# Designs tried in a protein design chat: VH-VL binders against q9vpl3. Part 235

Target 1, 224 residues: q9vpl3
Amino acid sequence: RGKINIQRPKAPHYERARVVAVTQPKYPELPKAKSCFKTRAERTQQQQENPYNEIIAREVRNWLDHSRLVAFFHLSSITADDIFRVRVQLHKQNLHLKSYGSKIIEQAVKNTRYEAIVPLFHSNHCIVFSPDPEKTAALLRIVRRVPQMVLLGGIVEETMLSRNQLVAYAQMPGLHAVQAQLVQTLSQAPGHLIQQLQAHQNSFVQVLDVHAKNQMNEETPKST
Short names: E, the ipSAE of ESMFold2; O, the ipSAE of OpenDDE; V2, 0.75 times the mean of E and O plus 0.25 times the DockQ between their complexes.

## First folded at step 8 (VH-VL)

Design da11 (framework fv_anetumab; at its last look DockQ between E and O 0.02; V2 from the best seeds 0.00; counts 0 for: pae E 2.8 > 2, placed apart)
Fold by ESMFold2-Fast, scan of step 8:
Structure da11 (fold): chain C 224 residues (1-224), chain A 121 residues (1-121), chain B 111 residues (1-111)
Amino acid sequence: as target 1 above (224 residues)
Amino acid sequence: QVELVQSGAEVKKPGESLKISCKGSGYSFTDYWIGWVRQAPGKGLEWMGIIYPGESYTRYSPSFQGQVTISADKSISTAYLQWSSLKASDTAMYYCARDEGIYDSYYFDYWGQGTLVTVSS
Amino acid sequence: DIALTQPASVSGSPGQSITISCTGTSSDVGGDNYVSWYQQHPGKAPKLMIYEVSNRPSGVSNRFSGSKSGNTASLTISGLQAEDEADYYCSSYTSSSTPYVFGGGTKLTVL
């Protein structure tokens, strides 16, 4: 209710104390009706502990557990209509394009062998899941036409593979015995995968830098 | 063999509702997009909209957004184009056409025979 | 109302070659391989003749070829036959909101 006893004058010192309290992050006392008066810090903490995040994290964990192929992509700006076209095209090949927030992925893979993938998701990303690892070749043919999706690496038969290793796997004939041999040869401990991905990214950046420099050299002869 | 079969010609009065159909056969209906293309008498082709039947996802041309409704029934492999209230200017031939939906590739490989809609008082 | 620019009509004699142009912008015709061509005989549905600028569907005569230079795509018909007399439409992607935009159409007369 907003009724205030106007017969009692407001103390100037109380109004001054309220102004000071508004500018400071800590309060001396909490109101008894806490549900009606939450501080920004309390609201932020409640958002971080949202039970819906655990439900979605469980969904991600389920996809990881039941997929024999998982591919990780950086996702650049793309319209909702364009990504829908890509998603349904992938779905025809039993490839399931999913996007989850970075904190949800971290929560899903925490205390699992897949914790090492968390750094891959600090920027815009998406993941493709499939129960069929033979679909890796189909996946790469489809995403070749989608420059907004950049392959970072993946997991095949519970084994972490770098971008180049996954590309090599896709180029193998559909002979499971031969592919299993390749996966074992290409397999790495989770920590080593991140180092290889960083090395490949650095190599790519170096290639782009050389290309840019070559374009400048070509530009100069054309200008003069 | 891939085939798109459209419903028969319609003669309607302004203000009446209408729903025309396009039945796909010889392929997996839910795996292909169905577009609708209008051709007014003596005029060219105009894309109206498209549907992905697998998820009932629809997109409309800016010129036809709010003018028509596109839908599909997966159980009978049929797409629909409907008007709540027809106008004389809706008199045209209407074609349905199939697009595989490959990203960065936009063309219609198979076409229905067309449905002539005549709206006159 | 977005349409690609085509000549209203072209004509040729049997056995000759003719070319129909389709002009757009750098973001549509001049972009990736967005251009398709359709043939329409009077009273009949359109038929796909060329897709992705230069590809022919199975069953389309090799007399039909597609190309582009800059912002202009071209449909060329060699060894012109009476049966080629029809309307021809180009189509191109322009944006995600207008993924199918047709040209105004070209009437081909064979005589």
Scores: ipSAE 0.659, ipTM 0.853, lowest interface PAE 1.3, mean pLDDT 81
Fold by OpenDDE, look of step 9:
Structure da11 (fold): chain C 224 residues (1-224), chain A 121 residues (1-121), chain B 111 residues (1-111)
Amino acid sequence: as target 1 above (224 residues)
Amino acid sequence: QVELVQSGAEVKKPGESLKISCKGSGYSFTDYWIGWVRQAPGKGLEWMGIIYPGESYTRYSPSFQGQVTISADKSISTAYLQWSSLKASDTAMYYCARDEGIYDSYYFDYWGQGTLVTVSS
Amino acid sequence: DIALTQPASVSGSPGQSITISCTGTSSDVGGDNYVSWYQQHPGKAPKLMIYEVSNRPSGVSNRFSGSKSGNTASLTISGLQAEDEADYYCSSYTSSSTPYVFGGGTKLTVL
């Protein structure tokens, strides 16, 4: 009785092998372990169907509608701690730093006057809102310390500005300063005009006096 | 009018500590960066560092990193430059200056009168 | 290290126009528009004369003008006066670890 080699079992007869192959239970592929880390694509898809996104979109719209200053920043490899620090600092100046998903922004500004900003939000970004356009300079000074915050542009007084335009705006004297300068200029103008007019009159009188004196001297007959 | 007033001249020995001050007035002290610039006798200007007084955020030149400490007290609109241990090579005029630059622009529009620091044995 | 090079000295006669150059060693010196110029009289603090290549602060004479070509910034003083005798320093922003770089300074003598 030949010792059954348990280590190398003889291949089953052809017919048996066929039956075994056909009768092998096909187990469904185990669902690939959903990695706890949702891909960017998965995150974007899930955000589209969430009623919560509508609420946030309304919030974004509200901020846009009530802000006289809006600045858009790209965030490049910034830490949460750094963002927090800047947020706190900006808050002290009544500047509100917010971060929203690109899809939320798109939803918020769809069919609105702000639709043109959508292309700015293809990457990591944040938005700073303020009711005071005079805070533009303060904002741009504060963000100097954070190289990871790259200015993309903004909206000031309902006007969309490029990065350079926003910087230029920030460099302008404040409204009050401009008004003061205008008042000063206007106050000086009349004085100068009056002085010029008076100078001409005085000059004219002097010329007339000289002429009169010369005529009187010509009429005095040299008494021989 | 914007003005930066610095503390008076200092005469010190090597190894001594020193803190000099720069008081700003005529503007919002917390909204502008303040820089410190060194000028050795007969030499040029050297940037040392800057501070944003509103949050005491400081940035140093690599040459001065660890050599000096820049600080500010916003309550009295004053910036400080300090040494823990002075060297003879620290003998120089020190200027504080306001940085008016916006975002990526850097320039000093107002300067203090300077503080002369003399370190001699 | 990014360095700004200035001539050690420049001289001119009253009424003349003189130019002081400031040359960066790298293209990174002075981002396209971030050069400033300072005037320093003996024993006095520096004074800002030009910012962002060509802008004059309030109170600075229109005799002072700034320009830039390539890696070289220039300060031009027209109608030279005795009071213009001073040291002049250029400064530039750099994207490196040192945002402020000063030139070596130029002594202007009015003959």
Scores: ipSAE 0.572, ipTM 0.801, lowest interface PAE 0.8, mean pLDDT 86
Fold by ESMFold2, look of step 9:
Formats: C-alpha cells, structure tokens, sequence
Structure da11 (fold): chain C 224 residues (1-224), chain A 121 residues (1-121), chain B 111 residues (1-111)
C-alpha cells in the first residue's frame, strides 16, 4: 500500500487540521480576592488570553460525550491533500477525523473520566469519533491502507481499550448481537450467560472507575 | 440512477472565456468528488483536476494549474470548468466524472456525456 | 511526464481471449497500488470496466478480468464479441498531485 511511501519522501508536514493555532494577546485581569492557593489571577488570565481554546475544548468534550467510538492514532508525515481524502472516506462511514492540539485535549478532558488519554497527545496525532461502535471494523479496514495513521487505542461504549483490545473488539463475531445481548442481560439480572461473557472478555473490556466515582455525585450511570 | 449531464458543445475564438457545466443527479452530490478529464482530438485521456463539492476542496493537475478554474454550486448539484482565455490548443472533448473518494483508490465510476469545445478563428 | 505504457493496438477473433497490458513503475502500477481500466467506444464517454486491479463494477460482464504482476497490469477479455471493439485505457495513482494517470490507450479490433 505504498502510494505515499516514506522511501520517496515529500516535504509536506501535517499541520493540525480544524485547530487554529494563534498567538493570543495577554490581557491580565486583577485578582478579585486574595488566596493562599496559587492561580486565581492566572486562571482568569488564562481564560481571557485563549478564548479559542475554550471553544475548541468544548467541541472536543461534546464529541467525546456523543461518540460511542473514539480511536486515537499517531499521525506521521502526510500531505494535506491525502489526509483530506482520508477524512472524506471516513466521513462516508459516519467516522469523523479530527486533529487537536495537546493543550486543547488536556483542557477538554480535565475533570472528566478521560484524563487518562492525555499522554497519547505528546506527539503528532489524530482522533476519529463516531456515534456507531459497530463502525470499528470499517475504521480499521480503511486505515489499514493509511500507513501514516498508527492506531494507539480507543474508547468503546465509555470503556478504554488498548490497541490490541480495540482490534479484537472489531473482530468479535456478531458484534451487534453480542452488544445487544450483553446490555439486555445486565439490565435484567446476572446469570450464567453474563458470567460466560465476562470470563471470555474480562481482558478486553475496561471500566474507568476513577471517573465513575467522580461522576456518581452527578448521578451518572455506569456504562453498559 | 446516477447521472452526470454536461452542457452542450461550444465554438469559441482564442482569447474568449468559457464556463461549461456538469449536473449530477441520483446521488448525494456533496459526498462525491467530481473530476474533469480532457481528450484532445485523436488523443488519449488526461486528468485536469478534481473537486469535493461539499467543502469546495479543489485539486489541479500540475499541467493545468492556473489554466482552468474548477468550481461547484452545491445548491443546484452542478460542477464547472472555466477558462478565462481560451487557446486553440484547448480544442478537445471535456468529460466530468464521479470518484467515490476512497483514500488510495482513484477511479471514475460514472461519466458525463462530454462537452466538445472547439477553439478556432 | 508520468505515463503508463499500453500497446497501441490488439486484435482477436470472436470467441478468443486477449490481454491488454499496462506497464508503469513500482510507484504507480507496482506494489500495493491500484489500477483501473476504462472502455471507450467511438463518440462515447469512457466506461469503468475494472477497478482496484481486479474488481468488476455491477453490470460489467465476467468476461472482463484484471490482474497485476510486478509493474504490469493486465486486462483480459475472454470470449471476444463484436461489441468489445473499442479503445481501452488503464489508470493509476502516482502521487498526491497526480492521482489519475492514464495510459496511452489500446485499440481493440475484433476480426
């Protein structure tokens, strides 16, 4: 699959699409009350200095809240034309390719169950969002032909999965039937079927209980 | 029923402008790429450029960069190929064609009937 | 210029099988790269016959098949019929700036 083979390099650099990196003027704001803890004035100044970061961070949080499939990729050198064509192909499958700065991601997931994803963004990266977890197989089939996108892991039904777990999830027979049966069984009562599924899949499915505990005070139900 | 219907034949003089059209129907016009392909008399096929109408994203062949303008009006599902100043060497048949937009898979699955452009004194 | 090489003409009798070649480089035809084939009758628009090396669109006869070996793609037409008389073009990706490169075309004559 070597149409864009690294052995014949181009001078293109992938710049972060859909994120505008601007130098913001510094507009300091007076602290309203004295505090022995740091950062009241710094917090207010940060909010005023980078208004685009707050808007984009809210967009990322909205995507995370409405996506039942999220996949994280390392992104190596690729032309803007090529990544645009990948984005179009993914879009046809209701898969939404996005790129954000690591600062934006950190701000978006602060105080959420997804804080564990921040280390994935210290290098060049991109994210695919979708409301349709059954599209995981389609996603992997598409990016198999895109060597510049290297899968790191993902989130399925609010459960964090490693790369190998996400690949295994995509290969499970009867994905829709297994998901529906598991949800219905958990809603009714624990039984032999639940124990069989849990025994076979304990290494693949994870629940992020750190964020679940924080969200219990907000009446957030557990993911199923 | 996917159809691409092009505007009629044109006879022009060198230096004149021209805009030809390609109307897509029977599919989601904004979800597919539309390419333009030239065929000079007695010659083969030559790709000129491509547009994704949903975002007005346009790419040109290096051989045609700056010599033509490709555009689209998604409200009427129509793509355009324009010359600001025609040359006699622009005499050719011009086809529009649809591409599915798969990353490393480039082919045209549906073609317009062609627009013959003749440029002569 | 980046061009794919095809024979200028090929001929065969009805019922015969013929093969049209399309030769490029490891950067366009070779490796994991895709090749497509188009048929063009006189005065008509091209029609897609094969995509992604060997796939037929719906409505294309199974008499048409595509293959690739090394830097050469091949279109094979079995059971030649008079209606197959046309020009045939191969096409491939070469780079992001030239994603559609056509061969020079092959005129197929059915004797």
Amino acid sequence: as target 1 above (224 residues)
Amino acid sequence: QVELVQSGAEVKKPGESLKISCKGSGYSFTDYWIGWVRQAPGKGLEWMGIIYPGESYTRYSPSFQGQVTISADKSISTAYLQWSSLKASDTAMYYCARDEGIYDSYYFDYWGQGTLVTVSS
Amino acid sequence: DIALTQPASVSGSPGQSITISCTGTSSDVGGDNYVSWYQQHPGKAPKLMIYEVSNRPSGVSNRFSGSKSGNTASLTISGLQAEDEADYYCSSYTSSSTPYVFGGGTKLTVL
Scores: ipSAE 0.442, ipTM 0.755, lowest interface PAE 2.8, mean pLDDT 79
ESMFold2 (binder alone), look of step 9: mean pLDDT 90; pTM 0.930
OpenDDE, second read of step 9: ipSAE 0.517; ipTM 0.776

Design da12 (framework fv_anetumab)
Fold by ESMFold2-Fast, scan of step 8:
Structure da12 (fold): chain C 224 residues (1-224), chain A 121 residues (1-121), chain B 111 residues (1-111)
Amino acid sequence: as target 1 above (224 residues)
Amino acid sequence: QVELVQSGAEVKKPGESLKISCKGSGYSFTDYWIGWVRQAPGKGLEWMGIIYPGDDYTRYSPSFQGQVTISADKSISTAYLQWSSLKASDTAMYYCARDEGIYDSYYFDYWGQGTLVTVSS
Amino acid sequence: DIALTQPASVSGSPGQSITISCTGTSSDVGGDNYVSWYQQHPGKAPKLMIYEVSNRPSGVSNRFSGSKSGNTASLTISGLQAEDEADYYCSSYTSSSTPYVFGGGTKLTVL
């Protein structure tokens, strides 16, 4: 049409309508009893016997097993329209944004080498999967514009990487085989599990602290 | 070869509108951020704002929010910086630059040659 | 507020080493590898010399090196040459609202 849209390159109403058209309301599970005060044992038993959780956990395991790139993010409050825009941009790069409940992720990774990621998912989270680890740089450039998504770490070629290690991997241009070898080298150097988890949590806390501090800052710097 | 080519020098009067351009070549234009940096005569560099041409997402520095508009046309690999009403204080050299930063690193690897804007009063 | 402090000028003779400092806070320069350095000759566009504190782009002489200690980043030029005479700017991420903040610039004179 010759419409110049500087601030809003896509029409919000059309994007929202598209999201609504392709998504159906999620069905909440109705309470089965009047009492909302079940014991921990009763809750654990109910959770273990839920067939839908196992089906979704199997889906998560399938994504983990068939993705050579997995990136973990903390997800702050974000609109359906904004997350749809992010999904579309990621999909163009063969990057698949998914969100699963923390209990389902715990069930999916229990008794696997990835069990250590469970603490990352106790708060709001999302995961990006891809069969192509060379897309890590594209992923991080896209996510950089989404302040609601904070990188926690990832898995590349079955190797668990901290936030800083994943960023370093993204900066290394080269053939796939060379990049895979570098991933192994990076993971081996500081590779202690406790160090990796602590580094992730410390970096995440630092990023959140910096963001909170900047949001509270009322001073505006001036250039001359 | 990565190159950013900016439009030519402009001489304007206060109150006039202006739109300057920055054309990228030699790389995938929609995969990199384009920033605008201002340099007043005899002064240092100051960041104005940035755009991601892949989806036209923009961020502005607090000093320039509402003062300028940044846009891009990905069909011709060109970014724009626009004023609705120029002031004498807008007299400066304006640079566009490509950001190659990954996630939490923010730096400009290639710069345009600059567009000199002179606003006489 | 000026977020990053640089000396206004520095001078050296050919063959010497000089260092330019860039001082910020623990949340910017001291926080992570946020610092980059740019060289600007009179009438020319800036050129990236160092990124992420210590990395050199292809085509930049190994005479240029970057480092940091605490809240101060440093650009060091060894084997100083006449063509190094230029203005040098540091830059750092400071916050999500100001992801690019430049220092005041340092004029390097080669005597």
Scores: ipSAE 0.315, ipTM 0.644, lowest interface PAE 3.0, mean pLDDT 80

Design da13 (framework fv_anetumab)
Fold by ESMFold2-Fast, scan of step 8:
Formats: C-alpha cells, structure tokens, sequence
Structure da13 (fold): chain C 224 residues (1-224), chain A 121 residues (1-121), chain B 111 residues (1-111)
C-alpha cells in the first residue's frame, strides 16, 4: 500500500544515474603538488594509499569471495574488437573477464592465503571469474582460440592450482570424480605450486615468441 | 552417450559439388571443436580443418585452404564439409572428430563412422 | 613437408609386450605433452588410445601405455591380444598452422 515505485531498483532512471555519476568519487588523472616538504618516500606512500585503489580492491575481494572458479592469464597485445568478442563468448558461459592493475591485486589479496599470486601480476594480465567450477573446460576451450591469452593457473573451491592442475581438473569426467581428484591435487605443497607457475611463465614466453614469428611469416601487405 | 553421425557414402563425377554432414549428439555441440580428417585409399590420416560451432570460427590446414569449406549449423548440431568442384584425387574416406584438447593440447576423443566419397568418371 | 616418423610394421606374439615409436623434433614431440595415439581396425574409424603423451581415456585397457624420451614418443602394448591387431597412428602439435600432424602409421600384426 501507498505509492508504488515503478522504477527498477537495478536500473536507475537517467536523471538519477547522471546525478550519481557526477557526485561519485573519481580517480585523479594529474595530481599537482603545491609544496615539496614531503620526502620522496612519503610521496610514494601517499600515492600507494589512493582511496580509489582501495574501492576497486574491495570489488576484487568480492569477486574472489563469490567465485568458485578464478583463472589467471597473461595478456599480450590484443585489439579491442578481439577482446570484446572473447568477453561475449565467455559471458554466455557465466564467465567474467576482468582486468585490474597489479597494485590493486596486491591490495586485494594482502593478508589472505592467496597473497602468493602477486608475482603473477607484475606484467600484463587478466582474470576470469565464475560461480560455476564446471565451466573450467568451457573457459579453456574458448581461450585456446586466443593465443594472446596464456593460462598461468587458477583457484578452484579456494584451492590454488597450477596451469597443468587446472587443465587436469577441466578434464575430469564428472562431479564425483572431481571431488576425489581435487583432494589428491590439494595434497601438493605450496612451494611446488609456485615453481610450476614460474615454469609455465617460461612456456608462455615461448608461446609469445612463436606467435610473433608466425605473424611475421604470415604477413600480408596492407590493401591500398 | 557422445556420438558423431556422418552422412552416407557418395559417388560423384569430377566437377560436381558436394556437401557432407556430421551431427553431434549427447554433449553441448557449441562447446567443442569439430575437425575433419581425410584418409585416401590405403593411406594414412591427414587433418583438413576445424570449426568451433559456437561462433563458426574455422581453421584450415595449408594443404586444404581454398580447396574445401567447413561450416556448422548450431541449431541442428551439425557440421559440414563441402567442395565446389570435385576432382578424382578427392576420392577418400572423410572423418569428423571432436577435439577434446582443452588448452595447449590437440587431440580427437570421439570420431564419426566416416563418409566414403568416390569421384570417378 | 613435415612428417612424424613411425615404423611401417611391428609384430608380436600373444602375451608379449611390443612398443611402437613416433619420432619428431624438439619443437613438436620433444616439446610439451603434445602426443596422442589412435588405433584403427580395418574399415573402422580411428579410436583415441592415449592423449597428452601418457593419459588413457575411459574405456581403454591399462595394457596400453604411452611415454616419451627426448624427441621420441612410444606406445607400449602389454599382454598382446589378437584384437590389438590394427593400424596405430601417433599425432602431435607441430605449429599453430599445423596443430594436428599424424605419423605415417604402423601396422601391428599379432602372430
């Protein structure tokens, strides 16, 4: 009873959306300092404590907390059109491709058991999230067509997996087999996982080199 | 449960067009690659090309680029291999096969029964 | 043109173990876990026996095993049976333009 709100809660009206956009905090592009009595270290620390980064870090933690599947990729040069097509294909399978800066990832996983993944993000990267771990096979088949995206590893049911372990998980024949095999995978030492992730980075460098050489060899002249 | 069923044997004359089919069942057709493999009489296996039915992305071997066309209709879970003009050298058994390789590994886990194509005058 | 090298034929007696080799280069067979093996009986479609060098699909007998040393992959069949008589093909990734390359095939005869 009373006045019925006919506006959808998830989709605010144009006027409200515009007001929210104007009033929301924005990341400063060019901060200019008027004084220089702060040391170089103090200025660097102030930049690291940017409030915008903490807001996005909370978003990342939320994705990690609500996703049963997280996959980490290295991302080489790719066109906007190509990455958009990949995002569309992934979205059809309830797979969400996200890109975050390395500092934001570090802040998001700080003081968590996933802190060991930080070194993976010192170069160009992207992450795929999903609430459905059964979509791991679909994810990897889609990514096979995208040589610019190279699998580094992932997290399944809060357990860190190397590239090879994640591929093996994807090949499991069913739910009951998955539980048995995952228990065996979970028995592996964390140090061994880090070494496997580092070894895959070397394989990734080889894939990038092969991709670059193939593009050179299959070069076609630009049409006039 | 997983099955690939191919169209029946064909006898054609040189210069004729042909389209053969491969119907997948028992799995999500749009989530797996379908490859085509040729086997000339008494010879070995040769990969021709592959398609991802979810978006119709295709790749051909260098030997078959421009010689054949691979397509798929996801609404009926069917992949196709077609020739605009057949040659006597196209006489072979043609297999479709599903690619089970998930990431950096390429292999076929289920195969169709094969379609024999005979091209003679 | 690029080929994976297999012996044309191999033979064994029932109960014996036999091995079929598949030789490539350091960038294909010698690279990563790229090797798969297929069994083909006369007049029938190929069947996947081994994938990623050493893994068996469900339904394939544990008498079949795969391994790799350097640039040579091997399919080993233990406790050889009459039904194993078939043609065997290895396959490997070689490059992005040729992600499926088959060996010439090996005819296994069970004496």
Amino acid sequence: as target 1 above (224 residues)
Amino acid sequence: QVELVQSGAEVKKPGESLKISCKGSGYSFTDYWIGWVRQAPGKGLEWMGIIYPGDSFTRYSPSFQGQVTISADKSISTAYLQWSSLKASDTAMYYCARDEGIYDSYYFDYWGQGTLVTVSS
Amino acid sequence: DIALTQPASVSGSPGQSITISCTGTSSDVGGDNYVSWYQQHPGKAPKLMIYEVSNRPSGVSNRFSGSKSGNTASLTISGLQAEDEADYYCSSYTSSSTPYVFGGGTKLTVL
Scores: ipSAE 0.029, ipTM 0.550, lowest interface PAE 6.1, mean pLDDT 79

Design da14 (framework fv_anetumab)
Fold by ESMFold2-Fast, scan of step 8:
Structure da14 (fold): chain C 224 residues (1-224), chain A 121 residues (1-121), chain B 111 residues (1-111)
Amino acid sequence: as target 1 above (224 residues)
Amino acid sequence: QVELVQSGAEVKKPGESLKISCKGSGYSFTDYWIGWVRQAPGKGLEWMGIIYPGDSWTRYSPSFQGQVTISADKSISTAYLQWSSLKASDTAMYYCARDEGIYDSYYFDYWGQGTLVTVSS
Amino acid sequence: DIALTQPASVSGSPGQSITISCTGTSSDVGGDNYVSWYQQHPGKAPKLMIYEVSNRPSGVSNRFSGSKSGNTASLTISGLQAEDEADYYCSSYTSSSTPYVFGGGTKLTVL
């Protein structure tokens, strides 16, 4: 079974694990939330100031400013364990999976070059950030095993890309001339990108609808 | 250039264990999936399973779940297919193939030369 | 089971064009650009000829082309040559527990 009940546990291993646990500083986060909860007696004042949303919005802006790769996904129902497993795999590739409320996203990108992406986030979503645009292929290979995450599009080197353009970027052999042409094409039509991303969402919805209808209409042949 | 080189032909008896290999070269081994495809004598292609060598995540066909084990050793860029106990029905050509599909399509762009496994008494 | 339906055989003469069909469902062939085609000569490993319905890998002759209409994908070989004589398999992604499905294969004979 587990290491706690291992019949042949190595004493040095357990001693090292204990030392590491003691050495690493642990910062309490729960007391902060409880302090904020106590202030709820002045709810109207907290609600007017809305400091929480602005703090998280600044975090989102910081991720956008320091990431050369940003990918947007629609997120279907997924267990906490499954999403945690995906987050761990992504983190090993320096890819950071984040989820933020739509109002926080709107606040973060308002009056920025990325304001056009706001309509993408009215449904359930998540975002992956990375400082390394060469990780686009690794990102897509990881998320292909997660059918609950559907690619909507992204930003590479500060240029907004549709789903198909981001997939094409991942497949490119590193020819900078081809990439520069792609970047130039997208920089001239932010509205066009939103149209492409919304059309892709509609295609995904159609696939799900067709699948559901086929499941209801099909008589299952007897498997041999 | 990209190449997948498989281990040599094997002749085994029922009940014996076997582990065959597929070595990748000419590319980043941990960035691509490796699939295993079976072809029984005179029959078509049948997908067995796949592995992502970067983290050893595996997915099996329901027909082969529990019958074979797929693994990989990224330090030597080699994927493996193994049986704990062979059956006569395991007689087939076994191919490894690299999965090039990045996101919304799945296909094998490079194939190993195949390993013939013969299981007979 | 064979999830994708292909004709067992097809034949043509040198210089002609032939088409091999591959029929599935709306969740595989009909769903998106999931279809690939493989060529297999006797005693050899399969070779990718077409991926994502219509894309051709480097080194594959432009005589080979792929297309799709609804739930049926097609591989077309123009200017048929003796070296094209082989078995051809279609394959598609599906959202099921078996994401790689193959067709039964089509034997192409060049007469």
Scores: ipSAE 0.146, ipTM 0.555, lowest interface PAE 3.5, mean pLDDT 77

Design da15 (framework fv_anetumab)
Fold by ESMFold2-Fast, scan of step 8:
Structure da15 (fold): chain C 224 residues (1-224), chain A 121 residues (1-121), chain B 111 residues (1-111)
Amino acid sequence: as target 1 above (224 residues)
Amino acid sequence: QVELVQSGAEVKKPGESLKISCKGSGYSFTDYWIGWVRQAPGKGLEWMGIIYPGDSETRYSPSFQGQVTISADKSISTAYLQWSSLKASDTAMYYCARDEGIYDSYYFDYWGQGTLVTVSS
Amino acid sequence: DIALTQPASVSGSPGQSITISCTGTSSDVGGDNYVSWYQQHPGKAPKLMIYEVSNRPSGVSNRFSGSKSGNTASLTISGLQAEDEADYYCSSYTSSSTPYVFGGGTKLTVL
């Protein structure tokens, strides 16, 4: 609402002479804004008034800190029933499927060595966590049956791996020490990992295009 | 120690039904796909179809869809390939094989010894 | 039918190297690491020699190696031995109408 004046008292104008300034009047007064409307300076207040994102970001950091296996997936359209079945299959192998918004993921990984993965989460995504890196092969065999989930990469023993590096890790013998050494050998700088993951996403698009053409050919034949 | 053992050779007449078996041992049978591959006399390998024994999901080659039925009994770790009515053209060696492919790779790491099916009048 | 193309036969002498090619499409061989190779001796079941283009299973001699360039995969056998004489089949996952395809097979003769 506007401000209203219910009374108008009259006040005579008096001339004032300047008074000699005191020793410490040199501190500048903060300029008063001409507009009383809030500006983008309320970003700090929005952050303080939206504690949900910070709570969930801490949950994500806890999962990252306590999981020796983390796998990242692009997630295409999938029904609630289908994703629930996948979650149940994964849970039997101590694999925990989670989905978080990209802003929450960014807050969770900001100022960590994993910050470079943030662009992967600007599309539909999900993450699988496990304390047991020996479950990587079980994870990949389960998700192979779910065409809507496309492996982008992951983290094993705190080392970022591309899709192909995770697949290679999964194919090693069940000797943890040998697998850990391979992970260290396969590790790459975050920038190079992102480039490899983007190339894989392009391959996935090609696969989807082929499937779409096959479905179109069956539904709308060129000749009757 | 992984082994796939197939049933013995069969000699049948056209029009007869047949069911051949493939028993897996030395691994978790329900965790791997089982494929069936045909090899006609003097010819190459032809993929027929696959089954996931854990939930009996099947996928068939278009050439064999409706011609055969693939099934599995997980309680005895056995996969089956069945014909309702055999033809002389079904004469071939039939192999079962375990699909070990991880993620988007498909390949057969262990093979059964093969079942020879001869269909003659 | 999208079977992979292989030469019908190749030959070599003991100690030499030979290469068998396998040509497909961008949806199979030219895609990701989809290619596998199988060895079959007369009257016996096939044996996996190479998977995912270049990987060897445990127990397969390091004389066998795999590679690919574009839509063509290659199986190379170095230090050729008499027991290498067999039929060789390439195979690939395909994202089109069928999940598996095989090549026509190549008969290797060791002279």
Scores: ipSAE 0.017, ipTM 0.509, lowest interface PAE 5.7, mean pLDDT 77

